# Ledger of designs, part 11: VHH binders against a4qp31r305to451

Target 1, 147 residues: a4qp31r305to451
Amino acid sequence: PPGSRLVLMSQVCKQTLAKDSEKLNDVNIKLHRCSEAFIYLLSPLWSVTLDKCRNSTLVLGPVRTSVHIQSCENVRVVCVAGRLTIGGSFNCTIHSLTPTRPLLLPGNASLTLGPFHTQYPTLEDHMASAGLAVVPNLWNQPLLFGV

## First folded at step 4 (VHH)

Design s39 (framework vhh_8emy_2)
Fold by ESMFold2-Fast, scan of step 4:
Structure s39 (fold): chain B 147 residues (1-147), chain A 126 residues (1-126)
Amino acid sequence: as target 1 above (147 residues)
Amino acid sequence: QVQLQESGGGLVQPGSSLRLSCAASGFTFSSYWMHWVRQAPGKGPEWVSSISGSGGSTNYATSVKGRFSISRDNPSKTLYLQMNSLRPEDSAVYYCAREYEVTISGSTYTVKFDYRGQGTQVTVSS
């Protein structure tokens, strides 16, 4: 069933990882302790969680439910997502398209937010598959919790 | 050598329409999100609207949603803003911008613009 599969990417280090297949459609992705990596996941995804990742760049296909970034450092994320939540992170840059206001949890420092700017041939089809085809972008209207 | 040239502004009465244009050169126009940003006298810049490189995705500030329409013509490297039902509070200098970012520190926001042009003045007054 959609949204029931989990793909764990742990300790991806000093690599470029690129995936764009139907096997990633509607899956949950967890990236844990990845470092010095370039990761491209160009499929319609269910959810993405980044935990304790460092010095890495992530380019994501549309994420239906949420992108959650926790305890990351020197990470760049490019995404389209139903929700975006960032906590405990330092010197991270997120270029996003989200119909909801990004949620900034406690513990962040030196965050840079910008609008989603990436294009690839099947992007519009993937956005439709994720329910994000025609939505406003509230990337520049974050909600600050704990301030 | 990157250039952005805005045009189409003017003095109009409330309820009128205007179409702004931005001619871009010096970069691969179709590869970048483009934005319209405005600045009224004595106020900071306010983001108005954005459009993806392909034109397939658009976003609008709440204050202009339903009244303004952003579009682009990639072959001619031109960005447009169709402004309908203009109101006095829409009076500002309108700028075309190639991407920008917001740096957040606590509750403070800092906006940076990339390749902002000279702007075009829109005045809505009776």
Scores: ipSAE 0.000, ipTM 0.164, lowest interface PAE 15.8, mean pLDDT 81

Design s4 (framework vhh_8emy_2)
Fold by ESMFold2-Fast, scan of step 4:
Structure s4 (fold): chain B 147 residues (1-147), chain A 126 residues (1-126)
Amino acid sequence: as target 1 above (147 residues)
Amino acid sequence: QVQLQESGGGLVQPGSSLRLSCAASGFTFSSYWMHWVRQAPGKGPEWVSSISGSGGITNYATSVKGRFSISRDNPSKTLYLQMNSLRPEDSAVYYCARTYEVTISGSTYTVKFDYRGQGTQVTVSS
């Protein structure tokens, strides 16, 4: 069923990784300890978790449920997502389109926020596939939790 | 190389309408999301609206939702902002941009565009 598969991308280091395969459709992605990397996952995804990533740029296809960023440093994330949560992160930049307010958990410092700004040929089709084509963008209304 | 030229501003009364234009050159216009940004005297720049490269997706700041409409004409490489029911608080210089970022560091807020030209002045007063 959609949302049942997990792909773990661990220790992607000093490289550019680009994937746009239908095999990533409705998949859960976990990126763990990636560093000095440019990662492009241009498919409609189910969920994405970034954990302990550093000095990297991530450009994601639309994420149906959630993007969770934890314990990251000097990371840039570009995403359309149902929800966005950021905790324990330093000097990170997130360009987003989310129908819910970004959730800022404890431990963040020097965050940069902006509206989603990336175009690729199948973006709008992927947004429709993820249920995110006709939603408001609350990127500029973050909500602080536990602070 | 990238050039953005805003126009269409002016002095109008509350409740009036204006249509702003932004002529783009130096890049493949249809491949970029575009944004409208405004800055009032003594205030930092404020994000107003965004539109996808195809024009199929639009987003608006809460302060202008229902009153402003963003659109684009890719063949002519022009971005538009239709402003209806204008209020004094809409008075600002309006800019078009490909990116908009707000950096929060303590109580300091720093805004960055990928381009900042002259903009077009909108003044709403009686």
Scores: ipSAE 0.786, ipTM 0.884, lowest interface PAE 0.9, mean pLDDT 91

Design s40 (framework vhh_8emy_2)
Fold by ESMFold2-Fast, scan of step 4:
Structure s40 (fold): chain B 147 residues (1-147), chain A 126 residues (1-126)
Amino acid sequence: as target 1 above (147 residues)
Amino acid sequence: QVQLQESGGGLVQPGSSLRLSCAASGFTFSSYWMHWVRQAPGKGPEWVSSISGSGGSTNYATSVKGRFSISRDNPSKTLYLQMNSLRPEDSAVYYCARSYEVTISGSTYTVKFDYRGQGTQVTVSS
């Protein structure tokens, strides 16, 4: 069943990790305490959560439901996602394509936003697989919540 | 050296159409998303539209949706913006860009472009 599996990636440190496997199709990804890493997950994903990651760059294939960024520092995220939420994060950059307004939760400082800009050969097929092929981009209309 | 050169702007009356062009060189054009950004006097830059490297995905600001159409011709390395039903509110300098970022600091924001052209002026006035 799509969206039932969880892949946990903890302590990815000082490396480049690139995955484009069909085994990642429709999985939930949790990245926890990754640091000094470049992480490319170029598959249609179900959800992605980043927690306590530092000094890292993440490039994600289209994420059907949500990308949640929590307690991160000096992180760059490039994503197409149904929803985007960011909380407790400092000096982070997010380039996104989201049909919903990015939600800025309490505790953020020095956030940088931009429109999605990454191309790879199967991108549009993956967008279709995630239900995100023909959607508006509200990256520039963030919604502030709290504080 | 990455270069972007806009053209096609001008002075037109409300309800008119214009087609803007952006000639790109110095990079593999089809491997990059491209964006149109505009800036009116006394206002910050406003994102207008984006197109994927293949042209298979397009996005528009709510203020221009249904009136503007972004397209590209990868063999000629040219980006286009077809602007229909122009309104006085569309008056601005239009830039093509390979990427750009907006940093939020309190009530102020700063904009950085990866690369952009010199811009082309569009004025909609009777």
Scores: ipSAE 0.763, ipTM 0.884, lowest interface PAE 1.0, mean pLDDT 92

Design s41 (framework vhh_8emy_2)
Fold by ESMFold2-Fast, scan of step 4:
Structure s41 (fold): chain B 147 residues (1-147), chain A 126 residues (1-126)
Amino acid sequence: as target 1 above (147 residues)
Amino acid sequence: QVQLQESGGGLVQPGSSLRLSCAASGFTFSSYWMHWVRQAPGKGPEWVSSISGSGGSTNYATSVKGRFSISRDNPSKTLYLQMNSLRPEDSAVYYCARGYEVTISGSTYTVKFDYRGQGTQVTVSS
């Protein structure tokens, strides 16, 4: 069923990874301890979790449920997502389009937030596939929890 | 060079409608998301609405949803904001923007534009 598969991308280091395969449609992605990487996942995704990643750039296709960023440093994320949560992270930049207010958990410092600007040929179709084509954008109204 | 030029603002009564226009040049207009941002006197900038390059996806701030409509005409490189049922709290300078950033410092948020026009003043009063 959609959203049941998990793809782990662990220790992607010093490389560029670009994927736009329909094999990633409705998949959960976990990126763990990636460093000095440029990662492009241009498919409609179910969820994305970034944990302990550093010095990396991630450009994501629309994410139906959530993007969770935890314990990351010097990371740039570009995404459209149902929810966005950021915790324990330092010097990160997130360009997003989210119908819910981004949740800033404890431990963050030096965060920069901006609106989603990325274009690619199938973006509109992927946004529709993820249920995110016509929703309000609350990227600039984050909620602070415990800070 | 990127240029954005707003027009269509004015003084109107509550309940009235206005259409704002933004003429863009210096970049491939259809390849960019475009935004409307407003700033009321004594307040920081507030994001209002966004539209994808093709026009297929639109988003609105909760304060304007159901009343405002964003659209674009890519052949003429023009962005529009149709404002219906205007309220006194909609009074602001409206800016057309190709990008903006929010910087968080403690509990303070600062909004800065990547590229924006000179703005067009909208005043809603009796």
Scores: ipSAE 0.030, ipTM 0.419, lowest interface PAE 6.2, mean pLDDT 85

Design s42 (framework vhh_8emy_2)
Fold by ESMFold2-Fast, scan of step 4:
Structure s42 (fold): chain B 147 residues (1-147), chain A 126 residues (1-126)
Amino acid sequence: as target 1 above (147 residues)
Amino acid sequence: QVQLQESGGGLVQPGSSLRLSCAASGFTFSSYWMHWVRQAPGKGPEWVSSISGSGGSTNYATSVKGRFSISRDNPSKTLYLQMNSLRPEDSAVYYCARTWEVTISGSTYTVKFDYRGQGTQVTVSS
């Protein structure tokens, strides 16, 4: 069933990784300890989690449920997602289109936000596949948690 | 070099309509999302609307939803903002932009654009 498969990308370092395969459709992605990487996952995804990644750029196809960023440093993420959360992270930039308010959890410092700005040939078809074709963008209305 | 040139602003009464235009040059226009941003005197920049490169996806700030309509004509490399039912609180300089960012550091918010036009003034008053 959609959303049941997990692809783990661990220790992707000092490289460019580009994937646009239908095999990534409706897949959960977990990126762990990736560094100095440019990662393009241009398929409709189910969820994406970034954990302990640094000095990297991620460009994601539309993510149906959530993008969760934790304990990252000097990371840029470009995404369309149902939900966006970021915690424990430093000097990160997120350009997003999300129908829910971004959640800024405790432990962040120096976060940069912007509206989604990436175009690729099948973007709008992938937005429809992820249920995100006709949604508002609340990128500029984050909710802050913590001290 | 990237250039963005706005036009179409003016002085109008509440309830009026205006159509703003933004002429783009120096990049492959259809490959970029475009945005309208406004700034009133004494206030920070406020996001108004966005449109995808193909024009197939549009987004609006809550304050303008239902009254404003963003569109683009890729062959002429022009971005538009149709503004209906204008209110005094819509008074601002309107800019078109390719991308922009807001950095949050404690209680401080800093805005930065990669490319922004000169702006066109919209004043809504009697």
Scores: ipSAE 0.671, ipTM 0.842, lowest interface PAE 1.4, mean pLDDT 91

Design s43 (framework vhh_8emy_2)
Fold by ESMFold2-Fast, scan of step 4:
Structure s43 (fold): chain B 147 residues (1-147), chain A 126 residues (1-126)
Amino acid sequence: as target 1 above (147 residues)
Amino acid sequence: QVQLQESGGGLVQPGSSLRLSCAASGFTFSSYWMHWVRQAPGKGPEWVSSISGSGGSTNYATSVKGRFSISRDNPSKTLYLQMNSLRPEDSAVYYCARTFEVTISGSTYTVKFDYRGQGTQVTVSS
């Protein structure tokens, strides 16, 4: 069943991790306490949660349901996602393509937003697989909660 | 050396059309998403539209959706913006850009570009 598998990536530190495997198709990803890392997950994903990561760059294939960023510092995330939420985070940059307005939860400071800008050979196919091929981009219309 | 050069602006009446061009050089054009951004007097830069490297995906600001059309010709390394049904509020300097970022700090908004052209002026008035 799509969306039933979970892959936990914990303490990815001082390395570059690149994956484009079909094994990641429709998988839930949790990244926890990664630091000084460059992480590329170029597959159509179900969901991504990023927690307590720092000084890292994440480039994600299209994420069907949601990308949630929590308690991160100096992190760059590049994603196409059904929904984007970010809370408790400092000096983070998110370049996104989302058909829903990004939700900025309490506790953020110095957030940078921009439109999605990464091209890779199978991007369009992966967008179609994730149900995100022909959607508007509301990256510039965030909803501010508690500001 | 990365260079972006806009052209096609001018003075037009409300309801008119204009087509803007951006000539790119110094990078593999087809491998990058490209964006149109505009800045009106007394306002901060506003994102207008984006297009994927292949041209297969396009996005538009809600203020221009249905009136503007972004396209690209990768062999000639040119980005286009077709602007229809122009309104006075579309008056701005239009820039093509490879990236665009807005930093939110309290109630302050700061804009950054990695690469941006010099711009082309569009004025819509009677």
Scores: ipSAE 0.787, ipTM 0.890, lowest interface PAE 0.7, mean pLDDT 92

Design s44 (framework vhh_8emy_2)
Fold by ESMFold2-Fast, scan of step 4:
Structure s44 (fold): chain B 147 residues (1-147), chain A 126 residues (1-126)
Amino acid sequence: as target 1 above (147 residues)
Amino acid sequence: QVQLQESGGGLVQPGSSLRLSCAASGFTFSSYWMHWVRQAPGKGPEWVSSISGSGGSTNYATSVKGRFSISRDNPSKTLYLQMNSLRPEDSAVYYCARTYEVTISGSTWTVKFDYRGQGTQVTVSS
């Protein structure tokens, strides 16, 4: 069923990884301890979690449920997502389109936020597939939790 | 060389309409989301609206939703903002931008653009 598969990308280091396969449609992605990487996952995804990633750039296709960034440093994320949460992270930049207010959890320092800016040929179709085609963008209205 | 040039501002009465234009050059216009940002004297920049490269997706700040309409003409490399039912609080310098972001460090917020023009002044006054 959609949203039941997990793809773990662990220790992706010093490389560019680009995927736009339909095999990633409605998949949960976990990126763990990736460093010095440029990662492009241009498919409609179910959820994405970044954990302990460093010095990396991630460009994501629309994420139906949530993008969660935890314990990351010097990471840039570009995403369309139902929800965005960021915790324990330092010097991270997130360009987002989210219909819900980004949630800033405890432990962050020096976060940069901006509106989603990436374009690719099938983006609008993927947004529709993820249920995010006609939504407001609340990127500039973050909620501070635990401060 | 990336360049953005805004025009179309002016002095109008509350309830009036204006259409702003932004002429872009030096990059593949249709491959970028574009944004309108405004700044009133003594206030920080406020994001107003965004449009996808194809024009198929648009987003608006809550304060302008239902009154403003963003559009683009990719052949002429021009971004537009149609502003209806203007209010005094809409008075600001309006900028078009390819990338707009804010850095949050404690209580301090700083703003960065990769590129923006000189802006066009909109004044709504009775």
Scores: ipSAE 0.471, ipTM 0.770, lowest interface PAE 2.3, mean pLDDT 90

Design s45 (framework vhh_8emy_2)
Fold by ESMFold2-Fast, scan of step 4:
Structure s45 (fold): chain B 147 residues (1-147), chain A 126 residues (1-126)
Amino acid sequence: as target 1 above (147 residues)
Amino acid sequence: QVQLQESGGGLVQPGSSLRLSCAASGFTFSSYWMHWVRQAPGKGPEWVSSISGSGGSTNYATSVKGRFSISRDNPSKTLYLQMNSLRPEDSAVYYCARTYEVTISGSTFTVKFDYRGQGTQVTVSS
């Protein structure tokens, strides 16, 4: 069933990884301890979690449910997502299109936010597949947590 | 290199309409999202609207939603902003840009937008 499969990408280091396969459709992705990497996952995804990644750039196809960024440093994430959360992270840049307010969890420092800005040929079709084709963008209205 | 040239601003009364244009050159226009950004005197730049490379996706700041409409004509490499029901608080210099970023560091906010044009002045006053 959609949203049941998990793909773990661990220790992707000093490389460019580009995937646009239908095999990634509606898959949960976890990226763990990736460094010095450029990662392009241009398919409609179910969820994406980034944990302890550094000095990397991630460009994601539309993510139906959530993108969660934790304990990352010098990471750039470009995404269309149902929800976006970021915690414990330093000097990270997120360009997003989210119908919900980004959630800034405790432990962040020096975050850069911007509206989604990446085009690829099948982007709008993938946005429709993920239920994100006609939604507002609240990228500029983050919520702070951890008082 | 990359060039963006805005036009169409002017002095109008509240409730009026204006259509802004941005002529682009030096890059494959249809391959990039484009943004409208504005800056009022004494204030920082504010994101107004975005449009996808194909024109199939558009987004608006809450303050302008329902009044402004962003569009593009890829063959002529031109970006547009149709501004209806203008209010005094819409008075600003309007810029088109390829990217827009806000950096949050403690209590400080810094704005950067790359490949910006000269801007076009919009003044809404009686």
Scores: ipSAE 0.793, ipTM 0.892, lowest interface PAE 0.7, mean pLDDT 92

Design s46 (framework vhh_8emy_2)
Fold by ESMFold2-Fast, scan of step 4:
Structure s46 (fold): chain B 147 residues (1-147), chain A 126 residues (1-126)
Amino acid sequence: as target 1 above (147 residues)
Amino acid sequence: QVQLQESGGGLVQPGSSLRLSCAASGFTFSSYWMHWVRQAPGKGPEWVSSISGSGGSTNYATSVKGRFSISRDNPSKTLYLQMNSLRPEDSAVYYCARTYEVTISGSTKTVTFDYRGQGTQVTVSS
């Protein structure tokens, strides 16, 4: 069933990881303590959580429910997501397309927000699969929480 | 977990000096602008002073300029407020606070007080 599987990618270090497999369709991804990595997950995903990642770049296929960035440093994320939340993070850049306002949780420092501009051959099909085919982009209208 | 812990307050006479300290933990202290904010009984919060992450830039409220001095020691993760020539109107609970910057479409905004400590009481009376 969609949204039931969790794929944990822990300690991906000093490498480029690129996946576009149908096996990642509708899965939950957790990236934990990845460092100095370039990670491309070009499938329609259910959710993505980044926890304690450093000096890394993440390019994600459309994420149906949420992208959550927690306790990250010097990380760049490129995503289409139903919801985006960022907490406890320093010097991070997020290029997003999201129909909801990005939520800034406590603990961040030096964040840069920009629009999603990436293209790949199956992007439109993946956006449809994730329920994000025709949505507004509120990337530039963040909400502050816990202040 | 982010923690800010103020100390150094007390009961003093007008004209006295006090040095307040704020011990920070749970975050990269040197990456944040830090602030002192005070709240007198029955009044809203009043911003007192700010210092940049490097300590290279400082700002003061008109009411305290020339009397108070903000500083920080990044290795020990401590924020200070040196208060000289204290007046009865300086009586308040003093809080240290943290802010950060968000850049949106090339424009940088400061997020005001994303975290605040429990406070330290300063009472100036004869």
Scores: ipSAE 0.486, ipTM 0.805, lowest interface PAE 1.3, mean pLDDT 90

Design s47 (framework vhh_8emy_2)
Fold by ESMFold2-Fast, scan of step 4:
Structure s47 (fold): chain B 147 residues (1-147), chain A 126 residues (1-126)
Amino acid sequence: as target 1 above (147 residues)
Amino acid sequence: QVQLQESGGGLVQPGSSLRLSCAASGFTFSSYWMHWVRQAPGKGPEWVSSISGSGGSTNYATSVKGRFSISRDNPSKTLYLQMNSLRPEDSAVYYCARTYEVTISGSTYTIKFDYRGQGTQVTVSS
């Protein structure tokens, strides 16, 4: 069923990785310990998790369920997602379009938020495929969960 | 150089309508999302609405949903904001922008624009 496949990208370092294949439709993506990288995943995705990534830029096609950013530093993420959660991260910038309020978990410092601003030819079709074509954007209404 | 020029503001009564325009130059207009942001006296900027490069996707702040409509005309490189049923709380300088960001540091919010115009004043009063 959709959302059952996992693609793991570990230690993508000092490179540009661009994928726009239908093979990524409805897959779960995990990016682990990527550094000094520009990563473009321009397909409708099921979920994306970023863990321990540094000095990198990620541009994601619409993500149906969630984008989770954990323990990242100096990372830029551009995404459309059902939900966005950010924890343990420092000096990160997220430009998002989310119908739910971004959830800021404990451990973050110096986060920059902005509205989704990226355009590519099939974006609107991918937004529709992910169920995110006609939704409000609550990027500027984060929920802060402090200890 | 990127240039954005707003127009269409004015002094109106509650319940009135206004249409704001933003003329863009210096970049490939159709390749960028565009945003309307407003700032009332003594307050920080507030995001109002966004539109995708193709115009196929639009988003609105909850405070203006159902009353405002964002649109664009890519051939003329112009962004529009149709404002209906205006209320006193809509009084602000309205800016069009390519980028609008908020940095959160503890309890402090720092608001910045990468690119914005000089703004157009909207005043809604009796």
Scores: ipSAE 0.385, ipTM 0.729, lowest interface PAE 2.4, mean pLDDT 89

Design s48 (framework vhh_8emy_2)
Fold by ESMFold2-Fast, scan of step 4:
Structure s48 (fold): chain B 147 residues (1-147), chain A 126 residues (1-126)
Amino acid sequence: as target 1 above (147 residues)
Amino acid sequence: QVQLQESGGGLVQPGSSLRLSCAASGFTFSSYWMHWVRQAPGKGPEWVSSISGSGGSTNYATSVKGRFSISRDNPSKTLYLQMNSLRPEDSAVYYCARTYEVTISGSTYTTKFDYRGQGTQVTVSS
């Protein structure tokens, strides 16, 4: 079923990783301890979790359910997602298109937010595939949660 | 060299319409999302609207939803903002931008652009 497979990308270091394969359609992605990396996952995804990543840039295709960023430092994330949550993170930049308000969990410092800005040829088709084609963007209305 | 040039602002009465234009040059226009951002006197910049490179996806701030319409003409490299049912609170300098960022540091909000135009003034008053 869609959303049942998990792909773990661990310790991607000092490299550029670019994938646009239909094999990533509706897959859960976990990126763990990646550093000095540029990662492009240009497929409609089910969920994405970033954990303990540093000095990296992530450009994601539309993510149906959620993007969760935890314990990251100096990371840039560009995403379209059903929900965005950020916790324990420092000096991170997130450009997003989310129909829900971004949730800022405890432990963050120096966060930069912006509207989604990445274009690629199949973007709108992937947005439709992820159920995110005609949605409002609440990127500028974050919620401070867990105070 | 990336350049953005806004036009179309002016002084209008409440309930009026205006159409703003932004002429872009120096980059592959259709490969970039474009944004409209406004700034009222004494206030920080406020995001207004975004449009995808193809024009197939558009987004609006809650304050302008249903009144403003963003569009683009990629062959002429022009971005538009159609503003209907204008209100005094829409009075601001309107900028087109290729990207826009807000940094949150404690209770302070700082705004950055990679490229923006000089702006066009919209004044809504009787």
Scores: ipSAE 0.777, ipTM 0.887, lowest interface PAE 0.8, mean pLDDT 92

Design s49 (framework vhh_8emy_2)
Fold by ESMFold2-Fast, scan of step 4:
Structure s49 (fold): chain B 147 residues (1-147), chain A 126 residues (1-126)
Amino acid sequence: as target 1 above (147 residues)
Amino acid sequence: QVQLQESGGGLVQPGSSLRLSCAASGFTFSSYWMHWVRQAPGKGPEWVSSISGSGGSTNYATSVKGRFSISRDNPSKTLYLQMNSLRPEDSAVYYCARTYEVTISGSTYTYKFDYRGQGTQVTVSS
């Protein structure tokens, strides 16, 4: 069933990784301890979690459910997602299109938010596949957890 | 083309009120923080006020807090600035501007502007 598979990308270091395979459709992605990497995952994804990544740039195809960024430093993320959550992170930049307010969990130090501005040939089809084809963008209305 | 068109300025007496408008086109207005920035003769630009895309969050420069009120009407793609208790030092060209970036550090928000309109002149003089 869609959303049942998990692909773990651990310790992607000092490289450029680009994937646009239909095998990533509706897959959960976990990126763990990646560093000095440029990662392009240009497929409609189910969820994406970034954990303990640093000095890296991530460009994601539309993510149906959520993008969760945890304990990251000097990371840039470009995404379209149903939900965006950021915790324990320092000096990160997120350019997003999300119909929900970004959730800022405890432990963030310095975050930069901007609107999604990227294109690729199959983006519109992927947005439709992820249920994100016609949605408002609340990137500039973050919500602080516990305030 | 992104366009921002200000209007509503004029010559008024100290203590008067004015309402400025900014008509936006060429982008998804409701997705952007919008701002009012002013520039007095011989001085650099001064940030006045900001409002989030939904209108749920507003910020004001200390010099105008309590006197000015920023608002927006997303269906009509219009930004407003209600200016009350105007003072001679409020005399300036007022510009509306769009944010492309917001940096958040604790309770501090820093805005970067990528577009601004032609401006509307406000003169407060007796």
Scores: ipSAE 0.095, ipTM 0.549, lowest interface PAE 3.8, mean pLDDT 86

